# VH-VL binders against q8mxu4: the designs that were tried, part 1

Scores and structures below are computed, not measured.

Target 1, 107 residues: q8mxu4
Amino acid sequence: MCDRDDCASIASRCTGETIICAFVESITPPKIRDKTGTYELKCPFAEGFTMEIGDLFLFHFVFDGSSEKCTRLTPIPKMLAMVYEKLLKDLRKAKKEGKMIISPTAN
Unless a header shows other numbers, all headers, positions and changes below count from the first letter of the chain; antibody chains aren't numbered by Kabat.
F, E and O are the ipSAE of ESMFold2-Fast, ESMFold2 and OpenDDE, as the mean of both directions, binder to target and target to binder. V2 is 0.75 times the mean of E and O plus 0.25 times the DockQ between their complexes.
Where letters were taken out, [cut] stands.

## First folded at step 4 (VH-VL)

Design b10
Fold by OpenDDE, look of step 5:
Structure b10 (fold): chain C 107 residues (1-107), chain A 123 residues (1-123), chain B 107 residues (1-107)
Amino acid sequence: as target 1 above (107 residues)
Amino acid sequence: QVQLQESGPGLVKPSETLSLTCAVSGYSISSGYAWSWVRQPPGEGLEWIGFIYHSGSTNYNPSLQGRVTISRDNSKNTLYLQMNSLRAEDTAVYYCARDSGWYDFYSGYFDYWGEGTLVTVSS
Amino acid sequence: DIQMTQSPSSLSASVGDSVTITCQASQDISDYLNWYQQKPGKAPELLIYYASNLETGVPSRFSGSGSGTDFTFTISSLEAEDAATYYCQQYDNLPLTFGQGTKVEIE
């Protein structure tokens, strides 16, 4: 199973799910960026939200082996970027250790 | 291609201020990336000093906080490192490098380095 | 600060040998680790970024692996020109920190 928790590897389209924290790099086309690189989004943005360059989001992706599906988009205050990165690290570790349940948005 | 070249006084006395320059060519320092200074005492490892983001924001190693200032001149495409209150322990080869940093509080890998300039702190 | 500990501090090997260097982080740094080669009197050169990505122009005999806290750098078949000191470097959090280095000598 491939590492899918960042922009550089999300395109590998492995099965499973992941949550990534990334900044908006561009609007048209919609691209996000993290420490690893960029990814062009295929996710629809939630109604009522305005996206600007530099905004921070949590992205929940589900992979079916052929494509990624964005199941949730959550805006995050920029000041919490490092906090969420640490939380995601803990989440990855917990999942690896079998201490986490499958996301209800993933089948 | 991107090239960096450090220059400095070579010898500095204790308590004085170090001023280094890094001439960058092949890429505009205001167009992207972060630009870091890294030093290496003779026979020792590497220590990150700090960086200046292409937007002008700076971050410094807390170990050197208060003594270091990184600045730039976009018109000259040149980076600057200033370090105050020099000590013998500041003797090192000083490198400037292009940093893959993509946000003003993030850094990454150093894909291009200068040749380095030796700074000896001695009375 | 995140401490990076390399092992061994030095090693000697023959041309053609496989060489392995390890780097341990004091905390989980995900895959945000780079490897550099520094020859005597020269600046460091990037070999591996993001734990396992080979920098453009770097020979394929160099590789990196690992995630979390434990990382490995490998030279599959040592060449005479590989005599150098190798450093790992984390960029998960500021300040950036390097390992103490591993000196590789050719017998």
Scores: ipSAE 0.459, ipTM 0.875, lowest interface PAE 1.6, mean pLDDT 91
Fold by ESMFold2, look of step 5:
Structure b10 (fold): chain C 107 residues (1-107), chain A 123 residues (1-123), chain B 107 residues (1-107)
Amino acid sequence: as target 1 above (107 residues)
Amino acid sequence: QVQLQESGPGLVKPSETLSLTCAVSGYSISSGYAWSWVRQPPGEGLEWIGFIYHSGSTNYNPSLQGRVTISRDNSKNTLYLQMNSLRAEDTAVYYCARDSGWYDFYSGYFDYWGEGTLVTVSS
Amino acid sequence: DIQMTQSPSSLSASVGDSVTITCQASQDISDYLNWYQQKPGKAPELLIYYASNLETGVPSRFSGSGSGTDFTFTISSLEAEDAATYYCQQYDNLPLTFGQGTKVEIE
């Protein structure tokens, strides 16, 4: 199952798949922004999409230890930015307090 | 580099209206971020007044909202603060700052600040 | 309103000392906390955002930690130029609020 990050936490990710909800801050160089900060993408934006500064997306990333890949962009209504931020914050709080934590598929 | 510079009167009387200007250079105030006003009474801590997003949308500290208006002129790249019904307690250094807000969302940390301008309210 | 309480209000230390300042929020603010440095006659300057992220150009002797309600700011080896007042500030919710400040003096 895919993890969840923000602009602050993705900077240290080396492996796995993750999703981040963020605004486009810059196209050249490619940067995204959320409440936690700014992240400069190490990969180009996905081909075939029209992206404008201020657009909100779910960014799907795959990290294989040596490279970051931007595998999909899902456009999101801007009003959902605050909903996603609150949801992620609440899930992290529940995890920290030992409540409602779900392990992805057991082996 | 982004620079902010406040200007306005140094002395004002109680009950009058304060009008401050913040000149911004190195970034267009209509291109992104939010733009905040913060004040600091002499020898005291900091109080957030409010901000205006790049779009013109505003948010104010509820404790001051009835007296404060923040506006801008994009063609002059300039921010404005108006504060009505001044009191001695409004004596402070007033700062403008670039706020981490983005496209009408978020806000919260200030990465560029003006030098501040002292406003003294005395009878 | 979220109240931010710093401790201590003032301290004196020698060059090379480790200095620690704490900040307590009146409610859980997740990691939405910043630290600023203000020298006399100057505007505040952002040092740390999102609890632990150093702003660009900030020396590595500065650090921040904590989450929820309790936060810590540390200068690992005090320099003469670090004499200043330090403020914490939360951005979990509006209105944005600051701690009362901690004045750091060099002995």
Scores: ipSAE 0.637, ipTM 0.873, lowest interface PAE 1.4, mean pLDDT 89

## First folded at step 7 (VH-VL)

Design f03
Fold by OpenDDE, look of step 8:
Structure f03 (fold): chain C 107 residues (1-107), chain A 123 residues (1-123), chain B 107 residues (1-107)
Amino acid sequence: as target 1 above (107 residues)
Amino acid sequence: QVQLQESGPGLVKPSETLSLTCAVSGYSISSGYAWSWVRQPPGEGLEWIGFIYHSGSTNYNPSLQGRVTISRDNSKNTLYLQMNSLRAEDTAVYYCARDSGWYDFYSGYFDYWGEGTLVTVSS
Amino acid sequence: DIQMTQSPSSLSASVGDSVTITCQASQDIDDYLNWYQQKPGKAPELLIYYASNLETGVPSRFSGSGSGTDFTFTISSLEAEDAATYYCQQYDNLPLTFGQGTKVEIE
């Protein structure tokens, strides 16, 4: 079971999905960074999307067992950066401790 | 290549203020990362003093809070450490280092270090 | 503050030996732990970051493992040049804190 939501673990992640909070370290090639290190994205940033080095984002990744796909990019205002960092850290710990509850999708 | 070089007075009297400088080359201190000061008393371990992010925000070790100020001059690409009310126990080699941290909430590993400068506090 | 306790404080080994150093955190720090090498009269040098990631340019004989509170640093085959003091350092929470160090001497 994959319980990490960070840059260093993306390449080895199993199936499922994750949200990673990271800043843009490089645009070309696209690289993101967090406390665990740097990860080079396999998909380029969307055309028309303007970002700068240092910008903070939430990256939503989906893993199908063969590769990861960045499905969503959400910019984080600077004022909320610490909040998101803490939230994601707590979420990670909660998952590790088995405290997460998966809600079923309504049909 | 990133290089850091500390400089200081070498000898400071008790109760006086320490002023250290760290000249950084090979990377702009305002472009990214965090920049830390770390000290090491002779024959002892390492103590983190604090850092300044590329944004200018600072964080200090609470053990030294109130006595330490870290600042910078972007035009000179230079870091500064000021420490007030020096004591004998403040005798140490003082290092500046680049921290992998980038955003204000981020800190990590020190990948580049200066050579350090010895500061002796003695009457 | 998070206290980092290293063991042993010092050790002596021969060239070719495997050396293991442990670091224990006073609380769960996930994998936010680094290892440094410091030679006499020199600044520390980063060897391992995020518990197990080898810094660029560092020989593969160096490795790190562990998570939570217990971490291990290993030199698989000691070389004469590895005589130094080694430090662990956590960056899970501020203030950043180091272990007291482990002095490795070569017989």
Scores: ipSAE 0.079, ipTM 0.772, lowest interface PAE 3.1, mean pLDDT 87
Fold by ESMFold2, look of step 8:
Structure f03 (fold): chain C 107 residues (1-107), chain A 123 residues (1-123), chain B 107 residues (1-107)
Amino acid sequence: as target 1 above (107 residues)
Amino acid sequence: QVQLQESGPGLVKPSETLSLTCAVSGYSISSGYAWSWVRQPPGEGLEWIGFIYHSGSTNYNPSLQGRVTISRDNSKNTLYLQMNSLRAEDTAVYYCARDSGWYDFYSGYFDYWGEGTLVTVSS
Amino acid sequence: DIQMTQSPSSLSASVGDSVTITCQASQDIDDYLNWYQQKPGKAPELLIYYASNLETGVPSRFSGSGSGTDFTFTISSLEAEDAATYYCQQYDNLPLTFGQGTKVEIE
């Protein structure tokens, strides 16, 4: 399954776009973490950000069949981590039940 | 690489306070993660006791009725468990473990465990 | 509290057999479920996290599946070293809770 809405699923890539809400775990090598696990980024951190371990971002990824591209980073207040986790859980449940389509399995 | 080792008294009396120590090596307990205590009565299953985040924030299993305090010393890279008002049912192997939790928000899976230390509460 | 119920409580099987253990949660826990192996006299070891992700270094004969309330753990070809007790554990909500365990013995 090409479910790219969390750290555990992004390694099983297909073409398309996804947004991951995750903490910065490491800068070198660049790693991000959410409740599902850790993912080592294959793209550089965006220019113009001072990223620190423990920062929370929304990471926008585009996969084009040959490479991973990091197209946007949106800083998030850490206090909202649980809000985003719950939102993602609710969206995954709705997708599983066929009530909405947010991240199709293939593009 | 990450290693955890529990230590403390093997035999304690009912109504007294248990004090356990967990020495951590290969990772700084102040760098992230949550650091958990889990127990297992002989021949029985596992019960999560609670954890402490790198920040010092704690969460406890309410089944322990507020008897538990988890703390740490970052300079010694050491975790502590204190459990008050001991009962015979508190007899168990006590483990410390690294929880996949991060930055005061998540909890998760336990990827590194200590060897455990048996604590017997004799009535 | 989320109760986790494993089946069976124990089983006995021969080397080479396929072994299946189930775990049922008292409420929907998404995929926030882990599996551990505990050999006698030793600490538990993480085998599978987030329902189906194999921990680094864990043999590929171990697998997990399921979502929501019903989860399955499988050893595809039992080996003598797999004699152990297996536990599921949910992390959807606190308190973290474990199944009661399934003891696997070699005939």
Scores: ipSAE 0.353, ipTM 0.799, lowest interface PAE 3.2, mean pLDDT 85

Design f05
Fold by ESMFold2, look of step 9:
Structure f05 (fold): chain C 107 residues (1-107), chain A 123 residues (1-123), chain B 107 residues (1-107)
Amino acid sequence: as target 1 above (107 residues)
Amino acid sequence: QVQLQESGPGLVKPSETLSLTCAVSGGSISSGYAWSWVRQPPGEGLEWIGFIYHSGSTNYNPSLQGRVTISRDNSKNTLYLQMNSLRAEDTAVYYCARDSGWYDFWSGYFDYWGEGTLVTVSS
Amino acid sequence: DIQMTQSPSSLSASVGDSVTITCQASQDISDYLNWYQQKPGKAPELLIYYASNLETGVPSRFSGSGSGTDFTFTISSLEAEDAATYYCQQYDNLPLTFGQGTKVEIE
């Protein structure tokens, strides 16, 4: 049971992939935040990524049971933060009601 | 650690304007967070007044009928509340608080609070 | 506006008792529900955010559960220092709104 689509839920270690829409809160230590809370990243970012406090990204995480890895960052316009939050709420509601929903992916 | 301290008059008259100050220390009011004002009439519950976002954009509780203005001075690390047309029902302890909002989005929980200041509206 | 109805309005219990407080929202608020403790003469203090997440430094005897419209706050083993008024507060939609409070007394 690893619904890892927000900052509150990704703290649980499981295997698999997830995408989280969040702002950068801090770089040292690396923290991200969304409406559900703050999460301190356990993974170092690859040197090919540049992040600033206040940037909004889709964070792609892969969990392999022993480690957390951020494999992709997709910048998104800040004005879309509420749209993404509403979309995610609607998808979670549809899942709870037993409707067949394909999880969104960044790619 | 962030600390907040409200200050202002203890006693004001009906129809006057309330002006409160919130001094913030241990952190910057321009750090990305939102900042809220909340009030509590004596012996009663809590009412959210409004907030100011990182950008300076504000939102107010409609129940206050447009009487509220929230502002800030980043150089003094200080928040302000003004409330016009005071009534006896505005008697309350007034708190400022750090709001979980970040870069103008996702406001909603308050992790640091000031000590509060009592404002009494009477003759 | 989203109305928050909190029950009971007050209760009295002994040290070591389990205490439960409920909060009902007038519409679905997902998990966007917080709990605060307010001791006499002091400001409120955040205990729980996002329905079930304990704020840093909050003792583990405090817990929250629920989703949608029905939420529960529990103190698993009451201590004398827990005498206070407890408030729920939703943040799904503006204006932010609080429950009426529950006063907990020690006897």
Scores: ipSAE 0.532, ipTM 0.848, lowest interface PAE 1.8, mean pLDDT 87
Fold by OpenDDE, look of step 9:
Structure f05 (fold): chain C 107 residues (1-107), chain A 123 residues (1-123), chain B 107 residues (1-107)
Amino acid sequence: as target 1 above (107 residues)
Amino acid sequence: QVQLQESGPGLVKPSETLSLTCAVSGGSISSGYAWSWVRQPPGEGLEWIGFIYHSGSTNYNPSLQGRVTISRDNSKNTLYLQMNSLRAEDTAVYYCARDSGWYDFWSGYFDYWGEGTLVTVSS
Amino acid sequence: DIQMTQSPSSLSASVGDSVTITCQASQDISDYLNWYQQKPGKAPELLIYYASNLETGVPSRFSGSGSGTDFTFTISSLEAEDAATYYCQQYDNLPLTFGQGTKVEIE
């Protein structure tokens, strides 16, 4: 249930970490969007980080069971959106099939 | 809420060109979504024709072998479908629909549909 | 192209029955699958997106599950108004493709 890594499913995430590749839909309020839907971030974007609507990022989220934290933002060229979608798809598949060990959440 | 309305000639002769329009209301076609055309022959299933993003980028079903052009007029908030060299097999109800696609490259689900317009190809 | 195969092509059931429709993809499409309902003479309507997400306004008796290549659509308790043809549709890769449809008739 807590193994999905996308905008439609991030709200149901319980614990652990995940990476989501998504576009910035809005800055205020902060919203991201991928092929699965839209997700409004619980925290604003970090100070000093410049982004525009339409920018593509890898969002690294950490869940402690009570809240979510966006720990890292990595800008991605827009033309690579489909490439990263496939990469993340393969990653999820590998995890689901037990072919990859999930790292513990860092404290 | 978004509303779509297709319109067309109803009857087209073989080898002629089909021109359809889709009037969009309740939302802007430049709002960031994609907009698709889908057709359905009588008593048959659904076939995706293609879509256009708010940026103007298009993608078409290869099965149509380059016979299709999708365009838009932002000032009229209207979508267009052009299909050349019509055949009897192109007889279908043609739908326009809003696609969840965002900023090109992505496509998804169709959350709003027009009522469709029947196009019959006959001599 | 990705082929979507639905089963069965048609079924008849009584009000109150549970109905299940399956959709099989010719390759792994992750969870990028939608379900539509089409009543006679009407346009299709989105019921479920991304395999299991219920569209806003859709009754809870409708549900979807599955990932990879095998998906299921379920009506937990059939109502008379549910008489329609149902279609699955993948959006993992272009071109977008639909299943051939499942006609549900009410006895």
Scores: ipSAE 0.431, ipTM 0.870, lowest interface PAE 1.4, mean pLDDT 90

